VH-VL binders against FYVE, RhoGEF and PH domain-containing protein 5 (Fgd5). Designs and how they scored, part 13

Target 1, 194 residues: FYVE, RhoGEF and PH domain-containing protein 5 (Fgd5), of Mus musculus (Mouse) (q80uz0r647to840)
Amino acid sequence: RALVIAQELLSSEKAYVQMLQHLSLDFHGAVLRALENVEQEGREPLAQEELRQGLRELPAICDLHQGILESLEQRLGDCGEGQPQVADIFLAREQEFEHHAAHILQFDRYLGLLAESCLLSPRLATTVREFEQSSQGGGQSMKHRMLRVVQRLFQYQVLLTDYLNNLCPDSAEYDNTQSALTLISKVTDRANES
Key: E = the ipSAE of ESMFold2; O = the ipSAE of OpenDDE; V2 = 0.75 times the mean of E and O plus 0.25 times the DockQ between their complexes.

## First folded at step 4 (VH-VL)

Design ra22 (from ra3 with heavy chain S31D N54D; framework fv_rovalpituzumab)
Fold by ESMFold2-Fast, scan of step 4:
Structure ra22 (fold): chain C 194 residues (1-194), chain A 127 residues (1-127), chain B 107 residues (1-107)
Amino acid sequence: as target 1 above (194 residues)
Amino acid sequence: QVQLVQSGAEVKKPGASVKVSCKASGYTFTDYGMNWVRQAPGQGLEWMGWINTDTGNPTYADDFKGRVTMTTDTSTSTAYMELRSLRSDDTAVYYCARDSPYYTIGSWYYHYGMDVWGQGTLVTVSS
Amino acid sequence: EIVMTQSPATLSVSPGERATLSCKASQSVSSNVVWYQQKPGQAPRLLIYGASTRATGIPARFSGSGSGTEFTLTISSLQSEDFAVYYCQQYNNWPLTFGQGTKLEIK
């Protein structure tokens, strides 16, 4: 029951981390390089700086989720057919979630800034095209991928709620999952921006 | 005065390799990706792959993976396409073509077309 | 890969007439279709991008239409220099794929 939902959390985290690694390691560097050559005529320099600052948060966000993935793999590998214990993985990362949540929620804005920058740079448009069409990209648009960064926090709420509903109310895991849900809800309080 | 100028015709034996060059002029070489397209005598056009001229990162069509290598030399604004293990059915005119983006303002749509082509390089593979 | 199919293989028309060339995609390519013109011994020439937008310098007699899987190139009031092979190509997905071509010839 609960184990099935915990396995869904693991499999979806693995897919999400793969997307973040591609976005952080390949796309981020390529976009920053292309932005150095963008014609500044008629543009707002602050818009490009805001995009640069937002994209520089990607490695730290990737590290956060890589840690969550590794912890989920260890916990679910060790429990076999037993009772899963995954809620404290999120609780242990309270400070990281509080620190990064504001930046994560701004990715819808960063998408708009990226699109504007492409209008003035064939080089940047070429880089974005390559990223979207690459085999690692799966043909998904940059819009879809950048919005996934915001949406992952809401997916945690859905998955952890489903997980909670399949736990024994008297267990420590039940109490810890309620605490994890409270944490995730607190950091997503500005979600209606999109 | 935007131009792509390719190397001259080649005659090769089966099993040999050929390397075709494509020299760009009249624009910033690293701003636009480069396609390679071939055409066998009397046949249609076949896309071989694309290279990011800024990063040097290539993407190949499945039929050519393992036999083709695309490279660039930014100091000379030149793209190269090397095809190995040549067969008689590799006899074709090989073209380089610039990948130009077009945009529709307000809709965020980007369109792509090959707007500048090299003159073509005939590669003949025969025993 | 997306297969592009052109019809007819050969179209015979007289100068001054209208020619309509068809291109069909095996799956939706949105409006992401390009048309090229190729004359014997020459490289292809870009005519239309985004299914319906004429490239710079292309005469108004050339027009493109369509979206999804069905696309058309129309040449109104044909001139002698228009007799050539025409190719459609999709850029919705890699690998890029071309139709097999339609040869436009004098009747």
Scores: ipSAE 0.320, ipTM 0.672, lowest interface PAE 3.0, mean pLDDT 84

Design ra23 (from ra21 with heavy chain Y109F, light chain N32Y; framework fv_rovalpituzumab)
Fold by ESMFold2-Fast, scan of step 4:
Structure ra23 (fold): chain C 194 residues (1-194), chain A 126 residues (1-126), chain B 107 residues (1-107)
Amino acid sequence: as target 1 above (194 residues)
Amino acid sequence: QVQLVQSGAEVKKPGASVKVSCKASGYTFTDYGMNWVRQAPGQGLEWMGWINTDTGNPTYADDFKGRVTMTTDTSTSTAYMELRSLRSDDTAVYYCARDSPYYDSSGYFHYGMDVWGQGTLVTVSS
Amino acid sequence: EIVMTQSPATLSVSPGERATLSCKASQSVSSYVVWYQQKPGQAPRLLIYGASTRATGIPARFSGSGSGTEFTLTISSLQSEDFAVYYCQQYNNWPLTFGQGTKLEIK
């Protein structure tokens, strides 16, 4: 049933947003604090500046998914036992998805920049240690956590495909879901190229 | 040049508390986390906890939660470990050890204790 | 917590021989294992991190290998200064845990 699949989309979005919040809010803030003394001593290494620029995009990605989560909660709460309408949530955010695809493609480079920055700042490396071992971040390496952003796009494809297959082909929701799948597939193809 | 110097030996009675100090020199204190590890006479190493020296946030091993407090004084580059409600089986050499980070080519972070204090013998006897 | 088990407890070998020390984790720790050397009356010394990477200043005769749950420290052509206690330790999960140690002694 379509509603059951839509509820799974909501539940998995909650888990994903929790990971993104830890990565974008806690880790990003901690990195900025660790780099503060380097800035105060004058010249900031290029690797650290590029890392800062790359990580600066994580809060926007988090905001995107927080918005999707809130829309899913409202839409499915309002639907009751009726037919869900969720595809337009993705379509309304087409520009944001397109903008973030480029940053997702650069995750491997950002990991390299993080490593370079850690060689120059043991304080940053200590921040990474604490983050990797935190319960909210899980027991996974930084590499695996960053790659979960790409993996969420693949999960959208699977969930939306299952959702589509449980909708009436003559419905507006069926058409909108096909459009949403086209959008996500385009973004996923670009992101997964790297 | 990089050194960790600990406070001297202590003799305590059961039920007392002990506070061991670890003074760092030769590096920026707040750049590296600090581990506390103990070793009972003739026995192996036992990890007690770790503290982020920049933020002061500690992480304790379960066996010591409720009895241990780890703190830092950045003005003196000194880490402290206080153990309360001492028992005879708390008799041990207590070490502080710097937490050194490393990064491999596969994108994983590694950590080792590269510099150790000389150890502080704490004897708990009636 | 992850339990680290070292074997044997004591290994008796002659100078010039090869020593092989084992360390097993109760669950996978990937490559997140360090090895330390401790001589009587001294603090431990870092030998190897990441299961196989020698720390600065550590002689080439020391080598580490393994991943997952089984790890090995090998000392080729033992020197007199190598007779000590060796500990493995995992850093995959909090709390950090050490093995019980393997004592290398002269035969």
Scores: ipSAE 0.420, ipTM 0.737, lowest interface PAE 2.2, mean pLDDT 85

Design ra24 (from ra21 with heavy chain Y109W; framework fv_rovalpituzumab; at its last look DockQ between E and O 0.69; V2 from the best seeds 0.00; counts 0 for: pae E 3.9 > 2)
Fold by ESMFold2-Fast, scan of step 4:
Structure ra24 (fold): chain C 194 residues (1-194), chain A 126 residues (1-126), chain B 107 residues (1-107)
Amino acid sequence: as target 1 above (194 residues)
Amino acid sequence: QVQLVQSGAEVKKPGASVKVSCKASGYTFTDYGMNWVRQAPGQGLEWMGWINTDTGNPTYADDFKGRVTMTTDTSTSTAYMELRSLRSDDTAVYYCARDSPYYDSSGYWHYGMDVWGQGTLVTVSS
Amino acid sequence: EIVMTQSPATLSVSPGERATLSCKASQSVSSNVVWYQQKPGQAPRLLIYGASTRATGIPARFSGSGSGTEFTLTISSLQSEDFAVYYCQQYNNWPLTFGQGTKLEIK
């Protein structure tokens, strides 16, 4: 049962990383170039700089989740009929989660800043249109993709909780999963308090 | 006023190529993407592709990949659509149409073709 | 590719009556549907975007509704200038696809 949940964690991480790779490799650069054109049209520099700063976090966030994906693929490929060991993958990245938490949690706000910029610049909206259609699964809104950055942390809580409930309480994996949940909960709770 | 003006009618033999132009005026050309849509006599509308006028990056419908090339000349605010290896079933009115973005109250973007060229009739006959 | 199917192919109605035009998508397109009006010898004219929002300058007698796979364009109190061909089009996925059109004609 636990293995099935761990496999769901892997498959959802794979889909999430593919979306992040598209955002960080293609969309990030295109949006930054379009924002330069908006700035030349007299938009407030501070509002644009906040959005630019947030979007520059995408490559680092992508690297974090790509590392998690690679570790999940390796662990679940190696476990065979054994119980999976995945919780320490998150614990090993505690510093990265804490470092990126503030930016990840602000992606809903960055989406709002992007929308505001697009309303003032049809050119930026045209860039958004192109990238909505160029990724796998084409036609998914940029709102959906950007909000997934914040939602992924909450999805980890749900998936790891389900995983924990299907583990032997006496196992090391049970203890490690509780620690991982504590880490993710601490990170996501900061969103509600800021 | 905002308008798109297309080149005149063309008559071509099978196997030839045609290049239709679409000159924009009354707005900043690079702010809006451009669609190309065709309509065979007495038939419905068929989307051929879209081009990002700021970057020059085109996206083509699969039925036209390998035969169509869309380009822009920002210095003249003109979009071009070249269709090669013409067949009799390519006889149609070809339209350029501006891709206008709209933002709704739920935070989603919508896209409609708000300004259209007058159309260019391309006749392919032996 | 998403297939858009319109019905009926031809709708015969009298001036002053209500016309209801149907458009169905082969898979969910959310609310990502536009409606165009085309008169003989003219380019199409944008009427409705986002399934239900009228474009600038479009009379209130035109209304759109629907989501997912089923969409409707309604024209109340038909005027003589409303007799034309109407096309629905989805923009949920590229390639953009149009319905085959519904011709609105005088009964």
Scores: ipSAE 0.546, ipTM 0.802, lowest interface PAE 1.6, mean pLDDT 86
Fold by OpenDDE, look of step 5:
Structure ra24 (fold): chain C 194 residues (1-194), chain A 126 residues (1-126), chain B 107 residues (1-107)
Amino acid sequence: as target 1 above (194 residues)
Amino acid sequence: QVQLVQSGAEVKKPGASVKVSCKASGYTFTDYGMNWVRQAPGQGLEWMGWINTDTGNPTYADDFKGRVTMTTDTSTSTAYMELRSLRSDDTAVYYCARDSPYYDSSGYWHYGMDVWGQGTLVTVSS
Amino acid sequence: EIVMTQSPATLSVSPGERATLSCKASQSVSSNVVWYQQKPGQAPRLLIYGASTRATGIPARFSGSGSGTEFTLTISSLQSEDFAVYYCQQYNNWPLTFGQGTKLEIK
């Protein structure tokens, strides 16, 4: 049963990373290009810089989850039908989850700045609309896609809890999974307070 | 003045293709997406598709996929819509309409077609 | 796709009176609804976006309300030039979809 849950974790991570890659590589790049156009016109340079700084969390978060995915694939590929070890994958990346925290805390500001930039650049709005149409986005708005970045942490809580409930309490994996849940909870708590 | 000027009326036979043009003026063409909407005689409005005029990437309604191609020429600020394999029920006035974004203080995007071409009548008859 | 249903199909109202047009979505579209006016032989004209915001140049007698699945366009005091066909449209999901229209005619 624990293995089945771990497989679900891997499967959902694959889908999630694909979405993140689309955001990080395509959307992020397109937005930056649009911002450059606004900057060339000499409009609101400080606000644009702040937006760029906020957007930089997307590539970082994407890198984090790409690493998680690679590790999950390796661990589950090697364990066969035995007990997988997946909890340490999260624990080893505790510092990288601070990018999620930053994303959560700056989420509203980011959206506000993005909206302001769109007012200055209809091209940016058009770009956003294009991405909302993409098959990779499932027809969801950019705001909802950005929220999915936060929601993935809550999914981790659910999946890791189920995983925990199917582990031997005397196992090292059990203890590590509890630690991983604590780590994720610290980040999600910021989301709930925002 | 912001305006969209479309090509003239067309008469086609079933199975033929039609290409309608829409020339934009009075604004930066690549800053706004372009919609295509048609209206059969005495009927309502039907959305056909949307194109990003900056990237040239189109999105089509499912009913037209495979038969419609939307393109742009940025040098002339002109959008094109080609409809192939025409049939009698394709008889309609075809509109290009600029996709204008609006924003609220919460960061939500709103979109409306604020500028319309005068329409192009396409008649399909044997 | 999201189906937009307008009612009534035809609305007969006298000049100076209030007109209320309804638009219903098959699923929630938040406030992502626009209203258009179309007169015979003319292209549609944008009236309302975001369910409740008047476009530039639109008289104050036009107002929009609603969220989720139910939307209303109201004309507080009908003028002679207001008799036309009105369409609602959602932009919450692709594909964009229009209502079938309400014809506002003189009683």
Scores: ipSAE 0.416, ipTM 0.772, lowest interface PAE 1.1, mean pLDDT 91
Fold by ESMFold2, look of step 5:
Structure ra24 (fold): chain C 194 residues (1-194), chain A 126 residues (1-126), chain B 107 residues (1-107)
Amino acid sequence: as target 1 above (194 residues)
Amino acid sequence: QVQLVQSGAEVKKPGASVKVSCKASGYTFTDYGMNWVRQAPGQGLEWMGWINTDTGNPTYADDFKGRVTMTTDTSTSTAYMELRSLRSDDTAVYYCARDSPYYDSSGYWHYGMDVWGQGTLVTVSS
Amino acid sequence: EIVMTQSPATLSVSPGERATLSCKASQSVSSNVVWYQQKPGQAPRLLIYGASTRATGIPARFSGSGSGTEFTLTISSLQSEDFAVYYCQQYNNWPLTFGQGTKLEIK
């Protein structure tokens, strides 16, 4: 049923935004502090500078998904009867998804940079270890958390496909959901081209 | 030489507290986290907690939360573990162990306790 | 909390023979398993991390395998110094947890 799937979109987006906020506020700050200590010791590998630069993009990714979450909460907070309407939330952010695809692809590369940086800096590895203990992260390894960041667009494809299959084909929401799936698929195709 | 040297054996009565020290040498103390692990007579190893030696932020195993305090003194490169309200089943050897990171080529982080203190026997008897 | 269960509790073998020690996790821990060796009166010694990677200085006769919930430590040709207690430990989730140990004895 469409409403159940729309509620799953909301609940999974809420969890995803919480993870992004934790990354953009807590992890990002802790990593920057650890990298400052390396910088003060006089040597900074290229991998660590690339990691620092890539992390500066986290707030934009978080802002996109915060907007999606807020819109989902507004649309699904109404107790009215009838077919849910969520597809336009994605369509309204088409340009942001195009820019976001590059950032999501960068996270996959940054997994390798983070690992290399941890090998070169025991202090950074200790920072990652401490972050992994966070109750917000559920005790998962940093690798698993970064995989969740990358996987969200693929999860959208699954959820929106299931949603589409439970909509009236004559409805505007059906047409809009097809358009949203096309948008997400275009973004995932570009993300795979690296 | 990288080493961890712990304080000597202690005998305590039920209800007392004990504070075990662990002095690090041969490496940069604040670069690595520190684990505390205990082993009761004839029993296996039990993780008590971990502390970030740079920030002083500890994480405790649930069974010890409320009775244990882990601290560090970075000026002396020393970690401390204090266990309060001692019971007879707290009789054990207490170890400090350095938390060391490892990386495999698939991008996965690993950890191991590569350097251990010699252990501190704490005996709790009435 | 993830429970690590080792078997057998005691394994009696002769020098030169092969020993196989088992460790089972109560839920998947991926490859996030460490093996330690502990001789009487000594602190534990790191043998293997990542389920299968030998720590520096560990002889090639020690090997580890497994992923998910089932792991093994194999010692291919036992030396007299290998008779000790062996522990597995997971680091996939906090809190960190150890198995109860397998004692390897001379038959």
Scores: ipSAE 0.256, ipTM 0.670, lowest interface PAE 3.9, mean pLDDT 84
ESMFold2 (binder alone), look of step 5: mean pLDDT 92; pTM 0.944

Design ra3 (from r1 with heavy chain D104T L106G T107S G108W; framework fv_rovalpituzumab)
Fold by ESMFold2-Fast, scan of step 4:
Structure ra3 (fold): chain C 194 residues (1-194), chain A 127 residues (1-127), chain B 107 residues (1-107)
Amino acid sequence: as target 1 above (194 residues)
Amino acid sequence: QVQLVQSGAEVKKPGASVKVSCKASGYTFTSYGMNWVRQAPGQGLEWMGWINTNTGNPTYADDFKGRVTMTTDTSTSTAYMELRSLRSDDTAVYYCARDSPYYTIGSWYYHYGMDVWGQGTLVTVSS
Amino acid sequence: EIVMTQSPATLSVSPGERATLSCKASQSVSSNVVWYQQKPGQAPRLLIYGASTRATGIPARFSGSGSGTEFTLTISSLQSEDFAVYYCQQYNNWPLTFGQGTKLEIK
């Protein structure tokens, strides 16, 4: 039972990492290229440097989840039919999850800064609009894509709760899973604040 | 309420300098760029330049480069425009104007226009 | 720099009539044009942005249209308070440039 839930966590993490890599490449690549072009036009976007700093956070979040994916693949591959041990994967990344919560809150601000930069550069506004309407963007707004990132934290909470309920209460994994749930709940609550 | 309040009228001799102030209130000063626009008596509007209120970096129109300096004081939410080596043809009403936050419905990006204007400062240059 | 040319320089119309004001750019500015109204002794007031979108609080009788190099401001059923000077401005390129203005006056 526990193993089945852990395998679902792995499978969903693979799908999420693929989406996050696409978002990271598209947002960083397309928008950053547009910001470089604005500089060549002699315009100074109001929050250009703050926006660039925000965009630099996407690769770190991608790296966080890539690391989780790789750890899950290793742990579940090695355990065979035995009881899985996955909770410490999340606990080992507590600092990064705290940063992730702050980053998600900042993404709402970065979206605002992007809008402000577009105020000064119709070219940047057009480029970002075209990205949102492209196949790479799937026709979804930036706010909708951010919601997918927040939803992953919620999915962790659901999956880890189901996992906990199928573990022996006497096990170290049970204790570690309770701690991981506490961390994810704190991060999810913080990230969902406007 | 959002408003821009400018300093009072100035009378200057040719060759002098003038510094006009523009005090912002009712919004976050550093979230919107500030434009400076002038209008000679009976003439149209002429854009002089823009300043990034967050970084303090200005962009000047070619006709004013070398004679104009735009600055901000974020602690007082005030923008300044100093014009040097004044000539009689610099007689004009000088306006500060905030970048517009408006955007097209259904769009999350903003359009660049000027939505809030100061009342204007008349600068007269005469011998 | 992009030159904005407005026509006519002066338009004489009666209250209740329709006024149509033209603005032409020397090269394409997409839809990146704004319109302002200025009354004597007052600062300009933003009317239209993005060529066709009314700013908050602007009456429905004001409408804008156009893209590329040709833009129009239309005022339907003119009111006495609408007699003023109207300016177009492009924000597609630095430096920002204004038209020379169209004065709307009572016949």
Scores: ipSAE 0.000, ipTM 0.443, lowest interface PAE 15.5, mean pLDDT 80

Design ra4 (from r1 with heavy chain I105R L106G T107S G108W Y109E; framework fv_rovalpituzumab)
Fold by ESMFold2-Fast, scan of step 4:
Structure ra4 (fold): chain C 194 residues (1-194), chain A 127 residues (1-127), chain B 107 residues (1-107)
Amino acid sequence: as target 1 above (194 residues)
Amino acid sequence: QVQLVQSGAEVKKPGASVKVSCKASGYTFTSYGMNWVRQAPGQGLEWMGWINTNTGNPTYADDFKGRVTMTTDTSTSTAYMELRSLRSDDTAVYYCARDSPYYDRGSWEYHYGMDVWGQGTLVTVSS
Amino acid sequence: EIVMTQSPATLSVSPGERATLSCKASQSVSSNVVWYQQKPGQAPRLLIYGASTRATGIPARFSGSGSGTEFTLTISSLQSEDFAVYYCQQYNNWPLTFGQGTKLEIK
């Protein structure tokens, strides 16, 4: 049943947003503080500035998914046991998804910049280590946490495909879900090219 | 010369507290985290905790939570480990060890090893 | 807590022979394993990090391998100074945990 799948989309989005909040708010803030505290002896830190600019995209990605979560909660709460209408939540955010795909494609570059900064600053590396161990149940590397952004897009594709297959083919929601799948497939393909 | 020099041996009664110091030299103290590891006579190594020397924020192993406090004094490049409510089974050599980060370019992951160790401080707990 | 188990507890070998030491993690630790050498009355010495990368100054006869749950330290041609206790340690998760050690002794 379509409603059950829509509820799975909501519950998994809630878990994802929680992880993304820890990554974008806690990690980003910790890295920025470490960069402020790094002793700079005669260097103008271009790598640090590029890294800061790249990491500033994480809060916007978090805001996107927080908005999707809030929209899913409202739609599924309002429909009760009726037919869900969730596909337009994704379609309304087409521009944002296209923007974030570009940043996801640069995730290797952001990791490279962070690594270069950590090699120049063991202090920053120490801060990153503490974050990796103390958040999200510990032990997951920055790489693994950032890869969950790409994983979520693949999860959308799977969930929306299952959802589509449980909708009346004659419904507007069926057509909208096909359009949402096309959007997510395009975004996922671009992200997977990195 | 990168070096960690610890305070001397201590003899304590059960219920007492001990505070071991670890003075760093030859590198920027606040750039590397510091581990505390102990070793009971004839036994293996046991990790007690880690401190971020830049922020002063410690992380403790569960067996020591509530009994251990790790601190730093940046002005003297010294780390401290205080263990309270001592028991006979706390008799051990206590080590401080620098936490050195290494980046693996192939996997884009950080690796961590304790590359510089103090000479150890023997703490004996007996009645 | 991740448990690290080393085997054998004691390995008796002659100088010039090859020694192979094993370390098993109770759950996957990726490649996040270090090896230390400890001689009587001395602090441990870092040998290998990231399961397979030699630390600075470590002779080429020392090599590490493995990932996930099974790890190996190999000494290709034993020198007299290599007889010591060897410890593996994971850094995948807090708390950091060590194996019980393998004592390498002269046959």
Scores: ipSAE 0.364, ipTM 0.739, lowest interface PAE 3.0, mean pLDDT 85

Design ra5 (from r1 with heavy chain Y102T D104E Y109T H111T; framework fv_rovalpituzumab)
Fold by ESMFold2-Fast, scan of step 4:
Structure ra5 (fold): chain C 194 residues (1-194), chain A 127 residues (1-127), chain B 107 residues (1-107)
Amino acid sequence: as target 1 above (194 residues)
Amino acid sequence: QVQLVQSGAEVKKPGASVKVSCKASGYTFTSYGMNWVRQAPGQGLEWMGWINTNTGNPTYADDFKGRVTMTTDTSTSTAYMELRSLRSDDTAVYYCARDSPTYEILTGTYTYGMDVWGQGTLVTVSS
Amino acid sequence: EIVMTQSPATLSVSPGERATLSCKASQSVSSNVVWYQQKPGQAPRLLIYGASTRATGIPARFSGSGSGTEFTLTISSLQSEDFAVYYCQQYNNWPLTFGQGTKLEIK
């Protein structure tokens, strides 16, 4: 049923925001300091700068998803056992999605740059290790955490499609959910062609 | 050549504190974390904790929280481990060991091992 | 905390034979297992990291395998200098934990 799927959207968004906040607040600053102190000769300055630029996007991406989480909590709290209305939460954030989607989809690239930097810098690798081990839930690799940033857009497509299939076709929510899916598909496709 | 040299043997009374030093040479001290591991006579290895030598942030095993303090002096490339409220069952050889992290790009995996060890410091707790 | 259990506690073999040492984790540690060799009066020596990668300078007769919860260290064509205590260790989770050790001795 639609409500159950909407509650899964909320619970997964809460877990995602928690991970994203930890990555943005704790990891970003530590990585920047480690990169500045790298002793390894031969490190590529362009790769380092591109990685720094990508990581600076984390606070804004975090703010976007924090807003989505807060809106989902309010909507699902207000509806109780009734029919949820969640699609317009995404539609209201169309410009933010368009702005950040390109950076979100580049996290696979940023993961590669982080890996290359870690190979050249034991200090950076040590920082990544400390972050991985200090995280609640223990031992989840940085690869998995950074890939979650990319995967969240695709998870929205899966969850919203499942949600749509459990809505009355004549409802306003059905139409709004189709529009939300179109939005997410559009920003994902636009970023892929770059 | 990479080397860790520890301070000499200590004999302490129950209730006292001991501070063991570990001086690094042959590499950039702040680029690698430092582990502390102990071994009671005839027993196995027991991990006590780890310190980030660049930040000075320690992580301790639960059995030692409240009794252990790990610190570093980057100007002398030296790590320290202080253990307080000593008991007879704290009698052991205490080792410092360098944490050697590597990242394998193709597999996306970090690998770790303690690749360089100090010679050990025997701490005897007796009346 | 993750408990590492080694077996057997003592293994008696002759020079030239093959020794197989086991290490079991109480929960999955992926491939994040390290093997150390310790001789009497000496600090441990790194042999294998990442379950199967030999450390620099370690002879080819030492090989490691395994993933998840079951790991094996194999020493082929045993040399006299190989008789020592061997420890496995996981680095998947804090706190780091060691097995209790396997003593390899001459029969």
Scores: ipSAE 0.374, ipTM 0.729, lowest interface PAE 3.0, mean pLDDT 85

